# Ledger of designs, part 2: VHH binders against UPF0764 protein C16orf89 homolog

Target 1, 326 residues: UPF0764 protein C16orf89 homolog, of Danio rerio (Zebrafish) (Brachydanio rerio) (a7mcs3)
Amino acid sequence: DVIDNILMSLSKGITYFDMQGSNINLDGVVGYIILQAQLREATRTWPHSDFLSLSQRAAAISMLKRLSKSLSTAASTLQETDPKYFKEFEPILDSSFWSLPGEWSSTDPSLVYTSVRAMECYDEHMSDKCMTFLLGTWKDNGTPCIVTKTCRDTMTQFGCPHYSLSHQLLYFMIGTMKGCSKMLKGDLRLSRVNITVGHYKRIFCSNMMKSNQDIFKNSLTGQMQDIFIENILLCGLVGFSDFYKLDWLQSILTWQDQEAGCFGKEEDISHIFEEFLDAPHKRVKRREKTLTDGCSSHMTGVAVSALGGFLNFYLSEQDITKRPII

## First folded at step 12 (VHH; from V3 with E106D D107E)

Design X3
Fold by ESMFold2, fold request of step 13:
Structure X3 (fold): chain B 326 residues (1-326), chain A 123 residues (1-123)
Amino acid sequence: as target 1 above (326 residues)
Amino acid sequence: DVQLVESGGGLVQPGGSLRLSCAASGFTFSRYAVGWFRQAPGKEREFIGAISGSGDSTFYAISEKGRFTISRDNSKNTLYLQMNSLRPEDTAVYYCAASYGWPFYDESSYDYWGQGTLVTVSS
């Protein structure tokens, strides 16, 4: 049963958070916040009332209670250990901020870029700054929904790879969830052709789909697993259900550390061996925090929230009133 | 092997309507975005609009939005352009084209082009 497998994995991930939540950085905690929103929706709308569905729902309710308690502790710890970052992103540390899709859509391969840049288009400092303008946290009592020319140009450029691309989508998601209605005002491109926020989201997710298909076809290595899961998380939250593929789910489930319940645990010897062979060339981790047990805060966060998306999708597939007519 | 053939052009009165068709063959139509361009005498070819492979996303040049409607029927491998409230300035050769990728408003994104169909708006 696919629902049972997802629930077992989420239970392990929540147990990990209960044990290590005070050590997980803000990016990882946001993943658990999104999971909290997903579990609230799942338990509210759980279909059917046979004994199996009721027992699955009861397990989800129990997980939601455990998660909510651990989140309150983790949030207070973040406020103490990283007060500036906490203040800048406090609005997204509330599960009510995150809107879940009301209906499902699909990406479109004809929207894939004709060319993709080799390098990330911008760094995490730029994306964080642009998001604080949307959230109104760029200063004390800041006005929300500020879209500077620099941020608009950066977040609407085409051809960005990997995390630049996923953060472009996240920028539009945050703007939408915050209620910012004029994100594209002043864009000179729009003086020639109409492109809506919905168009941008679909263009970005169509390219994130292509990227995931390429990653999956060419073998999922550890360094690509994180972006693979992030693309599923974000585009699934927008409502692109073609990301919720059974073989992709099965791969994610195999990446979970069965004892710890986390993701991204790498063999230190293999990493050290690569560094020895490539001493003058190092892969610089962006905002990642690797815990002492070897787990990745970011990958664990995106994995539990992606799995929460799979849960809601497969529950909606069991609800005949929400299925499209064939 | 690949063909795009426009039809439906001709002479029409100002204020009139015209529907152009573009029949596609030799490629998987639904995997391509398709669009319309036009070239008036003495002017550069300009983008009118395009529609994604699934048909779920439609894009229009701002100058023509509201009067023109693009649609496609993937079961008939056909792209359409409905033109309403035609003006003498709409007189041009109209081309359909197919693109494998984004962006649709850039001619360099288009792999295949039709031969064009003439639309003349005059009394």
Scores: ipSAE 0.755, ipTM 0.914, lowest interface PAE 0.7, mean pLDDT 87
Fold by ESMFold2, fold request of step 13:
Order: structure tokens, then C-alpha cells, then sequence
Structure X3 (fold): chain B 326 residues (1-326), chain A 123 residues (1-123)
């Protein structure tokens, strides 16, 4: 049963958070915040009503209770240990910030870029700053929904790879969830074409789909596993259900450390070597937190929230109101 | 042998309407975005709009103030342009084209072009 496999994996991920949540950085905690939203929706809409379905729902309710307690502790710790970053991103540390899709759509291969840059287009500092302008946290009592020319040019440029691409999508997602859609103008300078927020999301996710297809076919190593999962998380949250592929799910499940419940032990080692080997576009400040057990905070966060997306998708496919009565 | 053939052009009075068609053959139509361009006498060719391979996303040049509608029928391998409230400045040769990828507003994204159909708006 695919639902049972997802629930077992999420239970292990939540147990890991019970033990290590105060050591997980803000980016990792956001993954668990999104999972909290996903479990709330799943338990609200769970299909009827046979013994198996009731048992699965009871497990999900139990997990939601455990997760909610651990999140309150983790948030308090983040406020103490990284108060500036906490202030800047406090709004996304609330599960009510994160909207879940109301209906499913698909990406479109014809929207794939004709050319892609070899290097990341911008660093984490740039994307964080642009997001604080949307959130209104760029200063004390700042105005939200500010889109500077630099941020507009950066976040609407086409042809960006990997994390530049996924963070362009995230920028538009945060802007939408904050209520800034009217301020997110299309690229009018070069094209004189009206490109809507919905267009941007579909263009970005169509390219994130192409990237994931290439990664899955050519190399599914720890170095690329993190971005592979992030693309599923983000585009699934937008509503692109063609990311919820069974063979992709099975791969994610095999990457979980079965004893600890975390992800990314190999990926963390690779990120450490990248920092020491002076790779282009590497982050100047190391925001990824390697835990004492070798787990990746970021990869664990994106994995549990991606799995929460799989849960909600497959529950919607199992909606018993569409089945013959047994 | 890829072929794009426009039809439906002709003479029309100001304020009138026309529907252009573009019949495609020799390639998998649904995998390509398809678009319309036009070239007025003495001017450079300009982008009008395009529609993605699935048909789910439609893009229009800002200058087309809601007078034009692009659609496609993948079962008939046909692209359409509905033009309403026509003006003399809409007089041009209209071209359809097929694109392998984004961005649809750059002519360099288009590998296949039709020969064009003349639309004249006067009298």
C-alpha cells in the first residue's frame, strides 16, 4: 500500500524531528512546517471509512500531534540562536502561510528553455533579500510586497539552472501566499509580452520537470538528490501533480536513513567538500547545517514535505466517493 | 517534411472580424508551441501571440488590447487566430510558426514557418 509506505517514512521523519528539531536550521524547520499543513489537510479530507483507512488516519492524527509539539520547541530555539534570520522569515514559520493546491495541473514540455546557463544565476543572499521585501521583514515594520528592479530582473530572468530556478519559483510562491500577486509584473523590458504569475510558475515548473527527468535518467547521486526532491516539493505545492511519480517516490524512500529517519548523509559530505574546493556560486555563508549524525537539515526538510505532498496526492486519488460501494 | 499552411486571409472592412487557420503536418504538433507573427508593409515582423503545446498557456503581445484570441486543436493539427475589431493598421502578412521551446516571443525559438496569408483592412 503506497499510503502505508509514505506514513511509515513520515513517522520516522517526525521521530527524527522529536530528537533533533532544536538542532535543525530554519530552512529545515520550514519543511516540517509545510508537513504540518499537509497532515492537517490529509486528516481533514481522509477518505471513508473501512478499517484500513481508519487505521491510516489515526496514525496521521497521532503524527500531527507529535509534530505540532516538537515544532513549538524548535521555533523557540530558532528565535534564540538565530534571531535576525528568524525575524526575517518568521511569517513562513506558520503552517497557515502555506496554501495547498485546490486542483491538479501538469507541466508542459514546450515551455522548456531553448538554452540553460551553466552556472547558478545568483546566490542565497540575493534570494533571501528579495523574499524579505515581499514579506515586509526587510526592516522593522517594513512595507510588504516590495518588488525592486533588481529583484524583478533577477527573479523573472529565464534560463537559470538548479537552485536559481527553484528559488525563482519559491519567490513567486511566497509572493502569492503573501498576497503580492499584482506587484509581480512580467518581464516587460525585453518582450512586451504579458507574462502572468501563473505563466511564470508553469514555465519554471516545466523546466524543473525537465531537470528532474535528466537527473533521474543520468545521475541520481547525493549531489543531485537534494535539488531533485526540492523540485518535487515546490512544484507539487503549486499543484503540478505530474511530479508525483511512483518511481520517484520509491527513490526518495530508499534515501531515508532507516534508523535515524533523516536524509542527506552523503549530500552533506558533498556540500562540505564543495565549500572547501571553492566551487563557483557556492554560498559564502554556510546555511546548510550538518548535524552531529551527518544528516542534512535542508534535505531532511524538503524530503518530509515532499512526502507530505505525495500523501495528499495519493489520498486524492483514493477518494472513496468515486468508488463503487463495497 | 514539415509544413505550416496559413489560410483565411483576405479583404475586410474596418471593425470587421477574421479567423485565420494554420494547418500543420510532418511533426508531432502537440509537442510544439505555435504562434502568430505579422509583418506590415515597410515594417519589421512582430510577435502577436503563442500557445503552449498542451494548449493550457496562451501568451499575447501587450500591444494587442484583447482584440485577438489564439487557440489550437491538437486533434486537427490546427492553430487559429481570431481577430476582432480590425483596423487599417492590422493590414499585414500573417505567419504561423512552431517553436521547440521558451521564450515564444523570440523568433530564434521558432524552427518552422508558414509562407504567410495577407490580411487587408480597408474600404
Amino acid sequence: as target 1 above (326 residues)
Amino acid sequence: DVQLVESGGGLVQPGGSLRLSCAASGFTFSRYAVGWFRQAPGKEREFIGAISGSGDSTFYAISEKGRFTISRDNSKNTLYLQMNSLRPEDTAVYYCAASYGWPFYDESSYDYWGQGTLVTVSS
Scores: ipSAE 0.782, ipTM 0.924, lowest interface PAE 0.6, mean pLDDT 87
Fold by ESMFold2, look of step 12:
Structure X3 (fold): chain B 326 residues (1-326), chain A 123 residues (1-123)
Amino acid sequence: as target 1 above (326 residues)
Amino acid sequence: DVQLVESGGGLVQPGGSLRLSCAASGFTFSRYAVGWFRQAPGKEREFIGAISGSGDSTFYAISEKGRFTISRDNSKNTLYLQMNSLRPEDTAVYYCAASYGWPFYDESSYDYWGQGTLVTVSS
């Protein structure tokens, strides 16, 4: 049962968080916040009433209760250990911030870029700053929904790869969820074409889909696993259900450390090889925290929330279409 | 053989309406974005609008201010342009075109072009 497999994986991930949540950075904790929202919605709308479905729902309710307790502790720890970053991103540390999709759509291959840059367009510090302008946390008592010309130009440029692409989508997602959609509207002066927030989301996710298809075709390595999962998480949250592919789910499940319950453990030979190539020469710079057990805080966070998305998608398909068990 | 054939052009009074059609063959229509361009005599060809392969996303030049509507019917391999409130400056040859990818407003993104259909707006 695909639902059982997802629930078993999530249970391990929540148990990991119970034990290690005070060591997980803000980006990882956001993943568990999103999972909390996903479990709350799944338990509210669970589609079947037979004994098996009730048993699955009861397991999800138990996991939700454990996760909610552990999140309170993790938030307190983040406030102590990284107070500036906590203050800047406190609004997204609430599961009610994260809207779940009301309907499903698909990406569009015709929206794939004709050319993609080899290097990331900007770093994480730029994207974080632009997001604080949306959240109103760029200073004490800051005004929310500020879209500077620099941020608009950065977040609307086309052809960006990997993490700069996914963070462009995240920028529009945060803006939408904060209620900034009116301030996000605009046109491209050079093109003189009106491009809506919905257009940007579909363009970005159509390219994130192409990227994931290419990554999956060419074998997944440790570094590419993280962005692969992040693309599923973010575009699934927007409502692009073509990211919820069974073979992609099965791959994610194999990457979980069965003993620890985390993702991205340093035993991966590919990760060790990257370490020997000197960290300053990597294409992307991130605020990543590798825990003492070798687990990746970021990859664990995006994995549990992507799996929460898979859960909600497959439950919604059972409610609407009565799909076979896979 | 890839083919794009426009139809529906002609003479229209100012303030009138026309519906242009573009019949496509020889390629997987739903895989391509398709768009409309126009060229007045002595002017450069300009982008009017485009619609993505699925039909879920439409894009318009801001100069058209809601007068034009683009649609497609993938079951008939046909692209449409509904033009309302026509003005003499809309007089041009109108072309449909098919694009392999984004951005749709860049002519270099289009590999296949129709021969055009003349629209004349005059009293």
Scores: ipSAE 0.749, ipTM 0.915, lowest interface PAE 0.7, mean pLDDT 87
Fold by OpenDDE, fold request of step 13:
Structure X3 (fold): chain B 326 residues (1-326), chain A 123 residues (1-123)
Amino acid sequence: as target 1 above (326 residues)
Amino acid sequence: DVQLVESGGGLVQPGGSLRLSCAASGFTFSRYAVGWFRQAPGKEREFIGAISGSGDSTFYAISEKGRFTISRDNSKNTLYLQMNSLRPEDTAVYYCAASYGWPFYDESSYDYWGQGTLVTVSS
């Protein structure tokens, strides 16, 4: 059934992490941290008590135990190998930081942009900086929930594509999870209506949905797979259930290296994105790390986390939990 | 043919309330966001608010928040504007419009417009 297929994939992904976790970069580790939160929730709220369900739950518990151990090791390694970045994002390397959706909603196609920019709106350094202001990690003992004019203006831009779009959403997600209640305070732009944080999230995810639909209809290769999965991960975490499509899940599962358990193996992720779009795109600079075995740290992290989202969603949907994917 | 027809306009006293309706035809109403604009004599047209296709998201101009409420009934292909605590400065022609996408506060995002209905607030 669908749950078994997800669990099998996650088991492979966690096995990979057990072996290669110390080599995975912070971005990839964040994905596994989110998965830890997802597995904790799944095991805590497992909806069925029949023999099969109990067996599945037991498997998930075992995975969680393994993952927790590997995450401790990986975090320690990151602290040593990338202390600056570790310090900046240490708060999000705790599974308790990540809130899971309590209710589901759907995106709204009418919120799709009338026009989309051809290039990324900003690079990862900009978004990282803004996120550290929210987290309070911009300096030692820094005040959290700081929103500069530059950060506000940048993170509220409309029409941003790809990773700049996904990172806008992530920015607001982090703010929400950190408990920042006044993220939009001080916005004096007369052209703006009374747009809430919730509205921004819905707008961003609606456009991410459109993007994913377009990608899925055309081709899913290389970096396109990565952004595709990232969109599912983030918008799913926000609570948009229409990202958890069965056909998308099936595709994602086929992208996993069945021997190693990782994603993005032997693919030049950085170059394929531009070729697919057939236009010069300035993508957001990412701290992508391809491991010696050819696997992508980021894609692996976002994939297993997205799959964790699928798990929780389908567990919540009793009618589809016993359906086979293949 | 696409058509948007406003109704409900008229004369109202200050402090009064009025509900405008916009009947849509000729297109799949639920797929479009719809919004309200107004134009006072000698002034530029201004955005009042809009509602997404599903009806789950409403957006208002800051100046109008709290007094005006936008809703829609997709089963009736109708958009509504409830206006409370009306003031003389609310006197204007009110327009209904259908948008093909975000942002809803930009007139250029709207493809279809009604002819408007006059609202006069006077003692």
Scores: ipSAE 0.900, ipTM 0.960, lowest interface PAE 0.4, mean pLDDT 92

Design X3
Fold by OpenDDE, fold request of step 13:
Structure X3 (fold): chain B 326 residues (1-326), chain A 123 residues (1-123)
Amino acid sequence: as target 1 above (326 residues)
Amino acid sequence: DVQLVESGGGLVQPGGSLRLSCAASGFTFSRYAVGWFRQAPGKEREFIGAISGSGDSTFYAISEKGRFTISRDNSKNTLYLQMNSLRPEDTAVYYCAASYGWPFYDESSYDYWGQGTLVTVSS
């Protein structure tokens, strides 16, 4: 049962978090926060009442309880160790901030870019700044939903690859979840026609889909696993169900350290991506405390949250007999 | 062989309406975004709008939003352009085209083009 496999993996991930949560960076913690939201939804709406389903639900409830406790501790630690960054992103460290999809849709291959840039469009500092404007955390008691021309232009440019693409999506996701209704207001570019936030999300995810397909076919190595999973997490969270592919899930499950429960343990993923993105604009290494055990905080957080997405997707199937067995 | 054939053009009075059709053949229609362009005499070709392969996403030039509606029927391999409240400045040859990807507002994104159909708006 695919649900059992996911729950088993999540249990390991949560166990890891319980032990190492105080050492996980903000990005990783965000992943677990998303998972908390996903588990809450899953347990609330768990379909079917057969013995197996009830057992699975009970397991998920237990996991949620454990996770909630660990998150409280982790958040407190972040507040102490990195108060500035914590303050900037505090709003997204609440599971209630994260909206889950109510409906599913699919990406559109026709929206794939005709050309993709060779380099990241911007660095993580830029995206962080723009996100703080949306969150209202750009200063003390700042007005939320601020969209500067620079942020708008940067976050709407086409052809961005890898993390710049995923962070463009995240930017719009955060705006949506924050309730920012005028993110594109003031855009005077004629070339943007009647593009809506929804269109941008679909365009971005369509290209992320293409990227994942290419990665899966040609480069399913540890090097691209992180962005691969991140794309699934984000686009799945937006509501694109075609990211929840069974074969992708199977692969992700194999990437987990079976003893520690973390992801990215044996490969310095950060180093790989830095090398791959050898450009002026690249992802800034956030204070990734490479945990002493070698695990990646970011990949671990992204992975467990992506798996949470898989969980909810498969639980949404009303016919339990159609649930895949892996 | 790939073909796009526009039809429905003609003479119309100001304020009138016209519906253009574009029949596609020779390729998997639903996999391509398709769009409309027009070229007035002495002017450059301009983007009107486009619709994604699935038909779920439509994009319009800002200047044309509200008057023009683009739709497609994948079962018939046909693209449509409904034009309302036509003006003399809408006089142009209208082209349908098929795009292999984003962005749809760039001509360079289109691989296949029709021959065009003339629309004349005059009293």
Scores: ipSAE 0.895, ipTM 0.957, lowest interface PAE 0.5, mean pLDDT 92
Fold by OpenDDE, look of step 12:
Structure X3 (fold): chain B 326 residues (1-326), chain A 123 residues (1-123)
Amino acid sequence: as target 1 above (326 residues)
Amino acid sequence: DVQLVESGGGLVQPGGSLRLSCAASGFTFSRYAVGWFRQAPGKEREFIGAISGSGDSTFYAISEKGRFTISRDNSKNTLYLQMNSLRPEDTAVYYCAASYGWPFYDESSYDYWGQGTLVTVSS
């Protein structure tokens, strides 16, 4: 049962967080916060009441309880160890901030870029700054939903690859959840085309889908795994169900360290990206943290939250007999 | 052979309505975004709007939003342009085109073009 496999993996991931949560950076913790939201939703809307289903639900409830406790500790630690970054992104460290899909849709291949840039469009500092403008955390008691020209231009730029693409989506997601949708204006370029927030999300996820398809076809190692999973997490959260592919799930499950429960172990995510791309394909610097055990904080958080997405997706199937067996 | 054939053009009075059609053949219609452009005499061709392959996403030039509606029927391999409240400045040759990818507002994104149909708005 696919649900059992996901729950087993999540249990390991949460166990890891119980032990290492105080050492996980903000990016990783955000992943677990999203997982908390996902588990809350899953347990609230668990569709079946047969013995097996109730057992699965009980397991999820237990996981949620454990996770909630660990998240409180992790958040407190982040406040102490990285107070500036914590203050900037504190609003998203609440599971209630994150909206989950109410309906499912599919990406549209026709929205894939005709041309993709060889390099990242901007660094993480730029995207973070733009996000703080939306959140109102760019200064103490800052006005939220601010969109500067620079932020508009960069976050709406088409053709961006890899993390710049995923961060564009995250920017729009945060804007939406913060209630800034009216301020997130479309691209006012020479063409004067009215592009809505929904359009941007669809465009970005369609291109993220293409990216994942290409990655999956060629190689899934190192940083490519991280990007791959991040795309699933974010676009899945937006409501694109075609990211929840069984073969992708199977691959992700194999990337988990079966003893520690973490992801990205013994790999430096920040350096592996260059191994798979040409010299011009430079990665934007991230706030990545490799833990002492060799695990990636970011990849672990992203992976467990992506798996939470898979859980909710498969639970949305009303016919239990249609659940895949892994 | 790939073909896009526009129809429905003609003479219409100001304030009138017109519906254009574009029949596509020779390619997988649903895989392509399709859009409308127009070119008035002595002016550059301009983007009107486009619709994604699935039909779930429609994009319009800001100047045309509200008066023009783009739709498609993938079962008939047909693109439509409903034009309302027509004005003399809408007089142009209207072209349908098919795009393999984004951005739809850029002519260079389009692989196939129709021959165009003339719309004349005049009293």
Scores: ipSAE 0.906, ipTM 0.964, lowest interface PAE 0.4, mean pLDDT 92

## First folded at step 13 (VHH; from X3 with Y100T)

Design Y1
Fold by ESMFold2, look of step 14:
Structure Y1 (fold): chain B 326 residues (1-326), chain A 123 residues (1-123)
Amino acid sequence: as target 1 above (326 residues)
Amino acid sequence: DVQLVESGGGLVQPGGSLRLSCAASGFTFSRYAVGWFRQAPGKEREFIGAISGSGDSTFYAISEKGRFTISRDNSKNTLYLQMNSLRPEDTAVYYCAASTGWPFYDESSYDYWGQGTLVTVSS
């Protein structure tokens, strides 16, 4: 049963959050916030036709209760340990900020870029700054929905790979969810072609789909798993249900650490070997493992929220009240 | 043997309407975005609009301001251009073209081109 497998994985992910929530950074906590929104919707709309579905819904309700308690504690910790970043992104730490799709759509392979850059187009600091202008958190009592020319040019450029691409989509998602109605105002396209916010989302997700297909074909590990899951999370939230593939779900489930419940935990004999070397030989990743208990805060966050998207998608496919009337 | 064949061109009076079609063969039509370009005498070829492979997304040059409508029928391997409120400035050779990638407004994105069909708007 695919629903049972998703619920078991989510339960382990929530247990991990119960134990390690104070060590998970803001980016990881946002993933659990999105999961909270997804579980609220799932429990609200769960079909009640038999004993199995009632049992599954009861498990989801229990998980939602546990998650909500742990999130309250984690939010308090983030305020103390990273107050500037917390203040800048506090609006997205509310599950009501995150809109879930009301209908499903598909990506389009003809929208894949003819050329993709080898290097990321911009860094995380640029992306974060542009998002604070949308959120109104760029200063105390700042005006929301500010779109500077630099941010518009950056977030509309084509051919960006991996995290530059996913964060371009996220920028438009945040703007939409915040209610910013004029994100493209003043955009003088050199192409002289009208391109809407909806067009950008489909172009970006069509390229994120191509990227995921390539990753899945090549059986890559590590960093590629993280972006693979992030693409599913984000494009699934927009409503592109062709990301919810069974074989992709099954792969994600195998990447979870079965004991800890997290994602991105390395198995590396050289990590153990370098523990016996003197302190100057420590890698940056090993320091991050100490802070996050050897797990990736970001990958764990995107994984639990992607799985929440799978849950809602498969529940919607199961619910006969949402099927077309013939 | 890839072919794109435009048809439906001809003489039309100012203010009139005309529908162009483009029949495709020799490739998997639904995998390609398809677009319309035109070239007036003495001018550079210009992008009019395009439609994605699935048909779900349409893109138009801003200059066309709602006068033209692009559609496709993947079951018939055919692209259409409905032109309304025609003006003498619309006189041009109209080309269809097929692309496997974004951006659709860049001629270098197009792998295949038709021979063109002449549209003349005159009294």
Scores: ipSAE 0.771, ipTM 0.920, lowest interface PAE 0.7, mean pLDDT 86
Fold by OpenDDE, look of step 14:
Formats: C-alpha cells, sequence, structure tokens
Structure Y1 (fold): chain B 326 residues (1-326), chain A 123 residues (1-123)
C-alpha cells in the first residue's frame, strides 16, 4: 500500500543520510530533522494494530533510530564546518521545535493572487536575518520574536513567487513554533486589514497550491521539482491536507535515485536561486551543496520530509481500506 | 449579465444596528470572494471587509473589526453585512463587490460592483 511505498522511499533516504549526512548542508539537515519529528509522531500514534500495520510501525521505529544517530553526527559536523550558520539556526535543528498539524484543512482558491511578481521578492540573506530575529539568534542571547519593519514588510508582501513565497510561510511557521504570538503587533499600515498569522499561512499556501498545480501541469524540471516538493513539505506541515495528493506522491517517488536514495541527482540545483533573482536581489545560496555524487542536499532534505508528511497524512486515515494502492 | 444588488440601507439612529444584503446573479457566486466597501461624501471609498469564496476566511478593516460582521450564503447567492453600534461617521453609500483573487482590500482585485445602498446614521 501507499504506506509501504513511502516507508521504502524513506528507508532509502535515511540510508543515504547515513552515508552522506556529514556532507549535507544545514537546509538538507533541517529536512531530516523534520522527518525525525514526523517519524516520532507516526510511531507514537500509529492507528492500527493489525499485523501489517505493526510491521510498518516497526520499520518506522527502526528508521527513526537510524536517523537519530545520523542526525547527531550531521549536526556535529555542521557545527564544526559552519559554526555561524549553525548557531543562527540551531533552534530549528531540534525535532521538538517542529510542531505537526493536529487538524487538517484545505487551501482556498479565492485567496490566489490576482498577479504574481516575476522575480523573487528578496534574497536568502534577508529571510535568514528575519528568521534569526524570531529565533533570537540574531546575536548572542538575543531577544526572540523581534519583527523589524523591514522584516514585516518583506515577509508579508503579497505576490511573491517560488522560494520567496515558501520562505514567507516558513517565517510565519517559525514564529508560531517559537511562540511569537504578537508577530503582527504594531502593524498599523492603512493599506492592511486585520490579517492574522493564520490568514497569512492560508494565503501563502493557497498560492503555493496554485503554483504546484501549474508546475505539475506544465513542467517538472529539477528546479521546479525542488520548489514543488518544498511547498508540499511546508504547507503540509502547516496542516493543509490537499497538498498530499496521490499523484504528486507518485511523481515525487519517481524522482528519487533508486540506488543512492537521494534526490536532485540529475540536475545541478545549485543554480536554482540564481535563476530566480536579478543581480540586485541575488538570493544568497542557502549554501546549496551539490554533493560529490551529484545529489542535491536541499532537494533530498525537503523530499524526505515531505514524504514524512505524506506518511502521517495517510496514517491519519482511520479506515485502512481507504488507503490508496500505488 | 452579472449583477450585484445591495439592499437594507436606510436611516438609523446612532447606536443602532443595520443589516445589509447583497444579492448576486449572473456568475458562480461561490467561486468569488465578496466584500463590502463604503464611500462617504467627499471621501475616498474604503474597504470594510470581505469573505472568501468558501466562506472560511473573513477579513476586516482594522477600524471595523468587531463592530461589523460579514457573512455569506452561497445557496442564496447572498452577501451580508451586519453593522452594530452605528455612528454618524458610518454614513455612506455601501457597495458590495466580487473578487477573483487576493488581496481583498484592494479595489482593483474586484471585477464586479453593485450600485450601492445609502446608510444614514443620524439622530
Amino acid sequence: as target 1 above (326 residues)
Amino acid sequence: DVQLVESGGGLVQPGGSLRLSCAASGFTFSRYAVGWFRQAPGKEREFIGAISGSGDSTFYAISEKGRFTISRDNSKNTLYLQMNSLRPEDTAVYYCAASTGWPFYDESSYDYWGQGTLVTVSS
């Protein structure tokens, strides 16, 4: 069934991480951290106790154990090789930081932007900075949940495409998980309405849904695959179940290198960020590291974590007979 | 032909309440977000609030939050505006409008407009 297929893929992904985890960049490691959280939840709340389900759960437990070990090593390596970046994002490298959805909802097509910008709204440096303000890691012992005017304006800008859109969502996700209940406090812009954090998440995910639908319909190149999967990861994590489409899952599964277990091997994804940004707004490569084997750290991380989301979504179905067979 | 027809306007005392309705026809109502605007004499039209196509999301101007409530009935192709604690400064022509996309606070996002209904708040 679909659970078996997901577990098989995750097993391969984790095997890859066991071998290459020390070479995976922070973004990729974050994906595996999220997967760790997802697997913990899955194993804790596994809904069925039939023989097959127990076998699947056992497999997941085994994977979790392996992953936990590899994550420890990977994190240590990151701390050594990129101490500054590690320190800035250390809080999100803890699986306990990541909350999983307790309820499912659907995106709203009526929230899709009337127009979308052709270029990314901001560079990676900007978004990273804003996130560190939320995390309190912008300096040693920094105050968390800081929202500067620049960050507010940037992270609430409508019409942003691709990764600028996904990072807007991530910004709000981080804020929520960090407990920043007053992220929008002081937003007295006359042009704005009473838009809650929840509304922003729904708006962003609704537009990410549209983006994914368009990508899926038109072209699924390596670059598009990455953002496609990232959207599923993030919006699924927020609790939008309509991202967990079976046909999307099937496609994602085909993108995995069946021998190595990684994703993005066929294309140099290191240039993805450069393609979306003009010179003045070049997104600083979130240290996208194409591994020596040609795999993408980022795509691999987002893929396995997205698959972890699929796992939990399908496990949430109480009627096992309704699980799809692929 | 697409039509949006506001009703329920009239004279009301300060502190009173009024419920406006907007009847839609000529398009698939549930596919559109719908919202309320108002324009007082000599002032610019201002956004009051809007509701998404499904009705799951409502948005209000900050100044109107808690006093005005927007709802819709897709089975009746009708948009509602419940106004409480009305004030003289609420005197305006109230317009309903239909939108195909975000953001709802931007007039340019709306494709169709009603003719408006006058609300006068006076003692």
Scores: ipSAE 0.824, ipTM 0.929, lowest interface PAE 0.6, mean pLDDT 92

